# Designs tried in a protein design chat: VHH binders against p49116. Part 189

Target 1, 238 residues: p49116
Amino acid sequence: EGPLLSDTHVTFKLTMPSPMPEYLNVHYICESASRLLFLSMHWARSIPAFQALGQDCNTSLVRACWNELFTLGLAQCAQVMSLSTILAAIVNHLQNSIQEDKLSGDRIKQVMEHIWKLQEFCNSMAKLDIDGYEYAYLKAIVLFSPDHPGLTSTSQIEKFQEKAQMELQDYVQKTYSEDTYRLARILVRLPALRLMSSNITEELFFTGLIGNVSIDSIIPYILKMETAEYNGQITGAS

## First folded at step 9 (VHH)

Design vc37 (framework vhh_enristomig)
Fold by ESMFold2-Fast, scan of step 9:
Structure vc37 (fold): chain B 238 residues (1-238), chain A 119 residues (1-119)
Amino acid sequence: as target 1 above (238 residues)
Amino acid sequence: EVQLLESGGGEVQPGGSLRLSCAASGFTVSSNWISWYRQAPGKQREWVSTIYSGGSTNYAESVKGRFTISRDNAKNTLYLQMSSLRAEDTAVYYCATLSEYLQQFGDYWGQGTLVTVKP
């Protein structure tokens, strides 16, 4: 049995909508997020182990973990996206909404707390200087999570997660041999991903663009896309 | 392009029930998420409930167990079933999506529907 991930799975290159508008708006934010989501789904489906689980299991797995994959993608692509600028624009809009009495402070507080958690996560990953190999294996550990409710083939999923953990350990020990605690520092970041609400993520990043389609609805479609159709979607070609 | 029209408000006694409707145009209710908000006189607008695209729901602590959000796919309409109504529930009720909070300008709220809980 070969390695779970190949060097091709380390490549994760987000192509941003161009140019960045003078005034950030919901369309630019949602298009950027959609491109990242599509890239993340394409990354997952390119893994032979993922395909080996079968279509029904694959779909259930991604539906359960898309928010964790997306958040890892936000952290990995934070500089390319100018994520801090996007989050600042959202915060500014929410603060204006509070001042104009457009919605309750309780709901805004909940959304602001989510943004704070996201910023904290991205900052922690940046401080650790997580490399492309480490991101690939962290995404694989998250993807092959056997503990989501309603999953089938949980023993095979667990085997793939354990393989991802072993290969990450081997990589870190070889590459960062003098930093004996690096792996532990990286792995303790993962539980925070499950504390973030997928509903709030959908509201912040996808509502303005996916007005007639939900993330739950689009996931099966993305996973069944042909390569040419997928490339057309992420580049906006029509 | 997206339009939401609230209806069903009225006067009710404490402990009574009422069902609000939100008719949607320009998008499909069954595949999208929509929220209910309310604003009492002299108070800030308050989030009440959301139904998400996958069918999961969330509620403000003050209405949990008393209000139920639902949708009718055939009528492309969102509902808020209110029970055990209290004086504190007196407000104008609005339906909305979060996408309007991501706009850079304007107030895209409709006129809402008034609910009055009288003694």
Scores: ipSAE 0.006, ipTM 0.257, lowest interface PAE 10.0, mean pLDDT 80

Design vc38 (framework vhh_enristomig)
Fold by ESMFold2-Fast, scan of step 9:
Structure vc38 (fold): chain B 238 residues (1-238), chain A 119 residues (1-119)
Amino acid sequence: as target 1 above (238 residues)
Amino acid sequence: EVQLLESGGGEVQPGGSLRLSCAASGFTVSSNWISWYRQAPGKQREWVSTIYSGGSTNYAESVKGRFTISRDNAKNTLYLQMSSLRAEDTAVYYCATLSEYLRSFGDYWGQGTLVTVKP
């Protein structure tokens, strides 16, 4: 029983790598993104309802939604990451790649369109001034999505999603009582997360920067990591 | 500077066994997590097994019950004992800490050690 999320689930503090370079490089971008991914997985693992679904369901669920969680994390942590500067550095790299004939124009177009979708999403969240409680519940809504292909236990997942939606509604009504349509404006942003390619997110932030290893292959590992070692990794300790 | 050197690979028949070694320098094996990964020709690298700093272990479903990860703190060395080997286990095997794994760029991981299971 009790609320789906506690106050501890509202705290979402990204620790950036140090030192910060004067000019962004792929190492800094990859380490920053990896820390955000780990923070997002740790956030999900800490939810009692998530733990209650069991290991197989938990792994399948996170494999299905990690890109949505990661993108929400990018939006939430955009200022601490200097995300606009990171995206500008990626764009400059892509332009240099076409100048040197290293990438096809079609591929560059796909990646640019993904970056524009990401910027639009982050800008919409910033414009709405989404707070920490709202981000926590939005992450819970996407985490407990019963409609991904191949999931079992969909009735339990649906119950947790409905609980997240109800608690978000209660919070918004209480906190933003004069803005009758705020919840609707927030919720209509969520479908855009599913239009963003997880493969392109991997290439921008992860797989081109960590060899030929996919995020799909490391998710089970991250979810099974012991808490002490997990905490060490998100701070850069080994 | 973290350095990991894999060895122990070779050719075996289906149902055979091999023990892989990973010699570590620049960090202490007993104080860190360490994982085995593998990459078959034309496929992405996949996680195989992890031993955590506390000594607990985890395994990919495909190798659970057949592979055993261990470490020798005095030798600062990680091992992967492989039994009941299958054709699907044919791959180059790599060891890595999580921090080294995340800092790798492109295809610049070390040489690894090749395991070939001949049907």
Scores: ipSAE 0.000, ipTM 0.159, lowest interface PAE 14.0, mean pLDDT 79

Design vc39 (framework vhh_enristomig)
Fold by ESMFold2-Fast, scan of step 9:
Parts: structure tokens; C-alpha cells; sequence
Structure vc39 (fold): chain B 238 residues (1-238), chain A 119 residues (1-119)
């Protein structure tokens, strides 16, 4: 019965492709996003409680919540990624595209609205000055969501979510003792994650030159990748 | 513009050897983590081997001691030397960085080089 997360689960270090190009391109954006997705899934698979649920449940949970985990990761790593610069470049590209192709206007508008929602989410997290412990527990709350259709171990998943909520509350009350409403301000940010389309996230960050990538279909393979390969990507070591 | 192109596959007898090549254009193999993956028809994709930017290597347990990953920096090419081939090694082999793995392998129309081990 130890804590749900250890100090190793609080550490979340994204290693960016180097060097950053003078002008952002689809290859740099896709590689950066892929590294974050990889880091997020490696983070999830390293949690003992997650491992205890078994491979089938693990796959189902990550398929249901990868977009929420990825978005929290974008917010957490926004400075390392220069995310605001990436999003500004994408918006500029889309604005030019809508002026040239009126038939794609509705889709471009939908994608632009998604980018605006993403920027607002990341900005709100930055204003709240969410720390590494808070991010780790928010990701755990999202990961151990029992309310997705088709899950078989829902009571155990719910217990892990409640444990994550309880440990977050304990941390916030001890660390930010004078800010009585901090936990409430943090938790009300979470519903916005479920309003964000995973299909649009795929289009923005993962399609590149190939078209639509089904992250859903690739999740089992990412979860099976070797730990040494994960560590190599995370540390940026030679 | 940035591309990895696999070649060198073919049909071999059990116990035989093949060398697969992965030619890189638009980026440098010596500065990247590059992996070999394989997928047999109707089976899940399997990681085979990785060479890290510093030159260290890692292998799946099923191929350890039989396969060797290497690179030629002058030719900007990655290799997979396969020896003591078994029927179970029959698969389409793919070369990918992490970004190319997620991008290319999320689609039905992947690339690769076919290796067939027939008795």
C-alpha cells in the first residue's frame, strides 16, 4: 500500500530534436509531438498501479485518454517545446490556406478553434503555476478514469483515481496551505480536456506528409517498446 | 524530402543470412535513434533493434546474438545483419526514427522490405 506515484513519476523531461530549424516545418513538429506522446505513454506504463491492471486494460485506458494525457503534456512542456511559437506558425499557415481554398473553410475553422482552445488551456495552467507534482497527479486522475465505455476493471480503476485525488489534495493542502481554493481551481480545468477532439490533435501534430495517423491503432506497439529506447529518447543521450 | 528507404529483403533458407539496408535522405543517421521493426501478416508489430545516437545498441531477446545493427556514417545508411534465420523471422522489416515510426506505422500503406525464410 505505498503512494500511487513516486518521485520518479514526477520527473517529466522532454528532449527536443536539435537544433530547432530557423523556420518551423511539419517534420520538426511531428518529431517533437511524437517524443512527447512517447514520453507520456512511457510515464503511464512505469506506474505500478497501471501495470497491475494488465495489458488489455492498460491498452484500453490509454486508447481512451491519450489525447488528455498529451494535452496535459503540451501544457507542462510548453516552454521546452516553444509551443506558443509552434501554434502561431500553424495558425498563420491555416489562415493563408483558408484565403486560398474556400471549400476547406469549415474544416480549417474547426482546426483553428481547437488551436485556440489548446492555447487557452495551456495559458490557464501557466497562470495557475501548476508544479511537477500537480501535473503528475492530474495525469494520474485522467489515466485512471473509470467512466470510459468497455472497461472491465472499473472498480479498481476508480480506486486508483480516488487515491490520485486524495494524494493531490494532501500535497496541495501541505504545499499551498494559504491558498484554500487552489485545488478547486486546478480540478475545474480538467473537463476542458474531454472537449478537445483527438482527431484534430492527430491532424495538427501527427499527420505530416502521410495523412491521418490513427494513434488508437499504434498505442499497443508504443506500450510494447523497450524501456532502453524510451530512456534514450527522454534523456537525449548519445 | 526526409525519407528512410528499406532494401535488401528476399527469400532465404533456414540458417541463412541477409543484410538489410535503410538509406536515409534529408537527415543524419549518426545523430538519431533509429530502430528496426518487423511485422508478419496477421501479427502485431514487433521491435527488433535500436542503435542510439552515441552508437550503443539494443536487441529484442528473440534476435539477440543472431542480428547486428550498424550504421555507415559516410553512406548515411543503417544496416541490419541477420544470421541463423528462422521461419519465425519471416516478416516485412521497417526502419524508423520515433517520429517516422508513429507517422508511417499509423497507416495501412506502410513501407518496408520483405524477408521470407522458407524451408
Amino acid sequence: as target 1 above (238 residues)
Amino acid sequence: EVQLLESGGGEVQPGGSLRLSCAASGFTVSSNWISWYRQAPGKQREWVSTIYSGGSTNYAESVKGRFTISRDNAKNTLYLQMSSLRAEDTAVYYCATLSEYLRAFGDYWGQGTLVTVKP
Scores: ipSAE 0.000, ipTM 0.202, lowest interface PAE 11.5, mean pLDDT 79

Design vc4 (framework vhh_enristomig)
Fold by ESMFold2-Fast, scan of step 9:
Structure vc4 (fold): chain B 238 residues (1-238), chain A 119 residues (1-119)
Amino acid sequence: as target 1 above (238 residues)
Amino acid sequence: EVQLLESGGGEVQPGGSLRLSCAASGFTVSSNWISWYRQAPGKQREWVSTIYSGGSTNYAESVKGRFTISRDNAKNTLYLQMSSLRAEDTAVYYCATLSEYLRQLGDYWGQGTLVTVKP
């Protein structure tokens, strides 16, 4: 049928809370992360192929891959977010937690390793100068992953993933025709996303959420949100 | 530290008016965009209106021309002036930043303020 993604799926514009406070706090970080999560999920739900899989499959797919989508979003929006500044603030908060014995040394080590992996991923994507079309297709490849436990319609999901890979290949070969190995360099970055813990991402970026609320619990609500509600929140922001 | 407290709800007749208030503490209303949401019995939460950090506003089509969102920066308070109220406006009203709205999903429900429009 037609292409998996249209030009509207390439546009991915994050609007940050403004102005940035002099001292970063949990509320600002959580609000910023919530906007990126919201934008990422609304992006996924706008894909006709995704809609065609049905509500139950949609929910299962996003619950399985939201951390990968969110991390790709962090890399894509790193400059707009001043991500390095946010990560520095998180590190400072972690050092203060050590002083107050609020977290164990093993937990701090796990969180610091996660931050290092995140920085490495974002730096590798920046070094490759990944463009908006490439990000859109990488997100689609991640979204249409047929290998998560408990999924139904896995053959159809695999077909959509293959279509995303084919369209990415066509785009890269036409746009970066002189770089024979660019596609391979881009695709080998994806396994790193699966090494990052969704629980640690929640702790770092969504600390302002109540402990009885998880990203898994709110995913169905975001996916059901009307387009008008989404546009109302994003449109007109400074 | 961050808290939003809704008030001003009550019972009103069709065609009546009501002003809701949202008192903020722990953050500055002028530095954020803040939305009003509502939830009627048996329905999902519905976005009603947003005021952005720059002062511009947006409204759901169902309330456009009838509701006005505003803020008083000195009082750190958000308002929703409702006029020409209809039975379908009956709901619990909530004010929230995006992260607070998401936090209130699942099993954590804020108090909100109840608006009942009686025939």
Scores: ipSAE 0.302, ipTM 0.645, lowest interface PAE 2.8, mean pLDDT 84

Design vc40 (framework vhh_enristomig)
Fold by ESMFold2-Fast, scan of step 9:
Structure vc40 (fold): chain B 238 residues (1-238), chain A 119 residues (1-119)
Amino acid sequence: as target 1 above (238 residues)
Amino acid sequence: EVQLLESGGGEVQPGGSLRLSCAASGFTVSSNWISWYRQAPGKQREWVSTIYSGGSTNYAESVKGRFTISRDNAKNTLYLQMSSLRAEDTAVYYCATLSEYLRDFGDYWGQGTLVTVKP
């Protein structure tokens, strides 16, 4: 039985749409977010343990945790995305929507609270200087969550989550040997991911999706895409 | 309602050229990423090319240097210029956004436009 993750799973390289428009708009934000979502799902489907669970279980797991994976991806790729600039543009868009009486005061509070939680999470990860190995294992821990309703193979999923936790512990103890509290500081950040609404994430980052499509509905298609088709959707190279 | 209507397919000799069109309604092609896909009888759908809102393009290895994706914003239409056509390019060609890609291939996915490269 080899390790859960290989060095290939540590590599997580986001390619941004180019050129950046003079004014950020919902389509540019949606393209950027979609590339990160596709990269996150491609990362998950490349894990042998994930593949071993089978198609139905894979779909159920990603549907349950895509928002957590996406948020970890936002934190990991914050610099390459210029995430602070994107969040500022989203806030400006929200302010314009308020001025046009498109949003209620209660909805505004929910969305602004979500943005605050997202900023706090990304800032905490940056302050901790989370490295690529740590991000890979944190993503694996949230991916292999056995406690989502309706899952089959929960004992096997739990085994993979425990393996991810043990391999993260081993890595941190060896790499940051003098910092006895580092693992605890990292792990206490994870529960906050489950308090962030996937519906609000969709509104903030995926409003530009055509035809009122939900992330939940696209997940089976993304997981079944051929590698070349997948790469074509996420790179946007010219 | 989002609608995409493919046209321009036909029969062509090896080494020939065709231009496919995809007329869009219910959304703006200049502000969206739109792709061409193809499916040969009895085979899985294959991605061919994508154009992003900013004008960047990407191509499958099998068509690089032979196919060119473009759009006409005034006509809200996507194009695929195909040159140096080969027998393996024979397929039904579909244009799609992510939302159109979610349709089942069976009775819910559109017909596309047929390209046949004759021996």
Scores: ipSAE 0.000, ipTM 0.213, lowest interface PAE 12.1, mean pLDDT 80

Design vc41 (framework vhh_enristomig)
Fold by ESMFold2-Fast, scan of step 9:
Structure vc41 (fold): chain B 238 residues (1-238), chain A 119 residues (1-119)
Amino acid sequence: as target 1 above (238 residues)
Amino acid sequence: EVQLLESGGGEVQPGGSLRLSCAASGFTVSSNWISWYRQAPGKQREWVSTIYSGGSTNYAESVKGRFTISRDNAKNTLYLQMSSLRAEDTAVYYCATLSEYLREFGDSWGQGTLVTVKP
């Protein structure tokens, strides 16, 4: 019965593909995004409360919220990813697609609108100077969302979300005691995450996945990945 | 259709060397994340090595310094050069892209290529 999150859940270190190519391409972007997705799902798996919900509930929760977790991860890791550079490369690719009539103008407008929403979210988080503890609790709040359709154990999920909210409140009040409105300013950013389309996120960042693979289809496999295998693939043993 | 075909396995004595090949079709090997895995009878599948999109490499601790992963872009083929082989390296070896690995996790990856280290 200890705290929902430990200090180990505050550490969120993304290792980027090396070297970065002179001109970004869909494969490099996809590999970078895949590393962040793996890191985000591994982070979720490491939470004892998450494990306690059971495999079926875990899969359903992550399928429902992976885009929210991924977007929070993009904001948290924006500097190490050079996210602004990646987004500029995506925009350039879309501009070229318009000129060559490869994509419909309506679809490209939807995608560009999504990029603008993503940039605005990341800018708002940077402006607030969200720290590692705050990111960990925000991720926990979106992970333990009881209101997604098809979930079982919704009462337990709600209790874990409330615990995350209380622990975030305690942290912010103690650490930023002179900033009475900080918690409110942080929490009002979260609803924007649900307005972002997971299908468009998938198109922007994961179009380099070969074999017509969807994120929804691979989530169960990532969640089943053994910790040693994950560490070997993403971080390495040394 | 994306396909990877392993070859180059065989029987070798302790301390020997083998080079495994992984021929790719339906995609280009040069900028993709591709890994080698192995599975010995009765054991869990084990990650062995990865080459990343940028060309950097990573290795399992048990093979570090003995195995080298590389690719030949002209042949669209991935390699695993194995040296100083040990009895513990006996396994069926598989290669997989990130997307193929994710889709096939828990399923059969096909036949792979068998490496047997016998005195």
Scores: ipSAE 0.061, ipTM 0.497, lowest interface PAE 6.8, mean pLDDT 83

Design vc42 (framework vhh_enristomig)
Fold by ESMFold2-Fast, scan of step 9:
Structure vc42 (fold): chain B 238 residues (1-238), chain A 119 residues (1-119)
Amino acid sequence: as target 1 above (238 residues)
Amino acid sequence: EVQLLESGGGEVQPGGSLRLSCAASGFTVSSNWISWYRQAPGKQREWVSTIYSGGSTNYAESVKGRFTISRDNAKNTLYLQMSSLRAEDTAVYYCARLSEYLRQFGDYWGQGTLVTVKP
């Protein structure tokens, strides 16, 4: 059969909210994160192999891996987002919460450790100079993970993951032929994504927007959105 | 200023029907995306249906063909017509105003209306 991903699946263009406020606030950060989340879900929806698994499997896969996809998206879009500036603003907000005795010291420690892990991950990807094709296949490997609890169709999911791995290997071998260990260096970064808490990601990027509703609960809504309505959300057109 | 008020819940037999209403104030239903969510005891909130500003609709797979979302722009009210009700439809039903992005998701929730489907 044809390749798992086409050139259209390599394109991953984030459009930031405009105008940027003079000082970053929780609303701007959450709007930026929401756009990245929507773009990531739309990317997954567009893959024919993903569509072939059916709605129930699609929902289960995305619920299991949205944090990994989101984190890869943060790394890929770090420059366009000015992610370092956003993380600095989040740290400032946390420091203000400490001063107002609104958070426990243990919680602040967990959140700061998460930010440091995120920065380390993004820095490692930047140092490796991960390109658009590599990001697309890393996202596919993460998406088609057969080892999450409760999944059905695990054999088919594993086949799609293996196809993603093979196509990534072919690309890296051809494009970076001088660097024999590049693929290994890229792949060993992926386990770190599973160590990052989805609950903490929600608190850092989505707390100001989503009251008592989790990202897990809105995923089915995003996946079932009509393409025209979805594109309207991504571009901010209304 | 912005308020959502659900009504129409109650007890119904399996296979029965109910119509839920959501009265909106402080904003216009015809210019917003508005959704129905439900929460069964001890369970997470789940999305049920959305009506978009343009009038198109989407439904959760579990309710497709049984539930119909609609609105009355003159009354500024959202509706959920439920038919062929099952025991698993027992939940508190909420309406929520959604923005074009997650920015306003969960900003405006109603207090909910209880639907109980008893054998």
Scores: ipSAE 0.006, ipTM 0.202, lowest interface PAE 9.6, mean pLDDT 81

Design vc43 (framework vhh_enristomig)
Fold by ESMFold2-Fast, scan of step 9:
Structure vc43 (fold): chain B 238 residues (1-238), chain A 119 residues (1-119)
Amino acid sequence: as target 1 above (238 residues)
Amino acid sequence: EVQLLESGGGEVQPGGSLRLSCAASGFTVSSNWISWYRQAPGKQREWVSTIYSGGSTNYAESVKGRFTISRDNAKNTLYLQMSSLRAEDTAVYYCAALSEYLRQFGDYWGQGTLVTVKP
């Protein structure tokens, strides 16, 4: 049949909250991260293959992979977000939390290790200079992962993942014909995404969520949002 | 400890040429990946070119055939040879080193060197 992704799925534009505060705080970081999360889920919703799997499967897939999609989004939007500045602010907060006895030393160590893994992932993607088409296909490979526990329709999901892999291969071979090993360098970065804790990502970026609401609990709501509601969330319009 | 220092920017006319240099200290150009980025007024930084540890190179579509990235291992210096310059190439050019084991220091960026293409 036709291609898994169209040119519209390559467009991935994050609009940052304005104005930027003089000093970064939990609320600004959370607002920025929430916009990226909403953009990522809306991107997934727009894929015809994803829609074809049905709402229950869609919810299960996104619940399983939101952290991987979000991390790819952080890497792709690192410049727009000034991600290095955000991570530095989080590190400063953690160092202050040691003195205020708000977190145990073991927990701070886990969170610092997570930040270093995230920095390393984003640096490796920047070093490879992953383009918009490559990011779109990597997100599709992550989204259509058939190997998460509890999934139904795994054969269809696997076929969509294979289609994403093939289209990425075709794109890279056509666009970067001189770099024979580029695809291999890109694909070996993906396993690192599964080693990153979704709980720690949630704590770092979504601590400012009102009502102590988990990302897992809001996923079905985000996926069912009307386009106008979604646009209001990503642009900050009331 | 890691420092990157760009030089060679200036004013040129359309169709002219410039060679930018990036002197590295605390970091070995021959064993690491090093890139050129640029930032035009009012725009986000965009990638221009990368040279990999093995010597292979990559270029943004907008500069292919006009720019050449190279390095001098003895001088620990990265170069960007720019030819057939266009008004759209006007930007501050940055040297960047991003390494998988340099977590302690974050991203390594130079201070930039301005290239202005004027008629």
Scores: ipSAE 0.000, ipTM 0.082, lowest interface PAE 21.2, mean pLDDT 81

Design vc44 (framework vhh_enristomig)
Fold by ESMFold2-Fast, scan of step 9:
Structure vc44 (fold): chain B 238 residues (1-238), chain A 119 residues (1-119)
Amino acid sequence: as target 1 above (238 residues)
Amino acid sequence: EVQLLESGGGEVQPGGSLRLSCAASGFTVSSNWISWYRQAPGKQREWVSTIYSGGSTNYAESVKGRFTISRDNAKNTLYLQMSSLRAEDTAVYYCAKLSEYLRQFGDYWGQGTLVTVKP
């Protein structure tokens, strides 16, 4: 009973590290990305349907989809983050690393291809002018994906995904009644999220804080955080 | 703190096999990207192989089909199984915990282990 998401779940406000440095650096990028990851995990935790799946299922589900959820968050928060500037800084750093470290061309090609795919995804979402309700439902569709290997309770996850799809359809048909194909244009963007490597996302955005600790290993900790502890992280308190 | 200790190097004949080990402390190998590099006399250090946190692997063209990177999570140890060894594989082999894409705080390198392929 009731909608899968409330108006509270539409609100997605990223608090950036302040002040923004004169020159973008790895630590600023990693802190910004970490705040977005924490915000995304907190958003997921606040959904009653998600909590109903239980702790073990919640952990497995988020481990499977964090990269997709994070990428949707990057697209949604691209303006607040100045994402284009961050990606340009990463590209410049990467090009300098090629010169100094003599890394293989194949590795650099893979990373550059990942950045290009990310830019294309964010640009396509911007061109579609995806609103806050649409982002909330797209994140829910991604979160409640029953098709990841190793998941339990897949039938219940599928039911929540179908509910998210139905509520998105109802919203789009009501709000954008003039654009008959809008829902189709939005949904066909989602498969691109699975083509992006979580390992490359991890290296680009998350190696500046603790060393190279895996996001997969951190997820159970984030999901078990107290609300006060979580709020301390997203407001920049150490 | 973070330490990497290589072992298993030695002398081997062409066509032979050798298994290198890298014992890690201060971090968990299953949660990190860890690479093997090598440096031959008079040459620059070259990348050999990487195992990613998710378990996927990558190899330099010169070693594909001959070398296999793996890890034992219970022992917190990285391995490089080398087969069909050639004279040009002679090098000091290094285990490294470093970003392959975005170097940030400096690299964690082991002390190296010497592999000599003698006819």
Scores: ipSAE 0.007, ipTM 0.191, lowest interface PAE 8.8, mean pLDDT 82

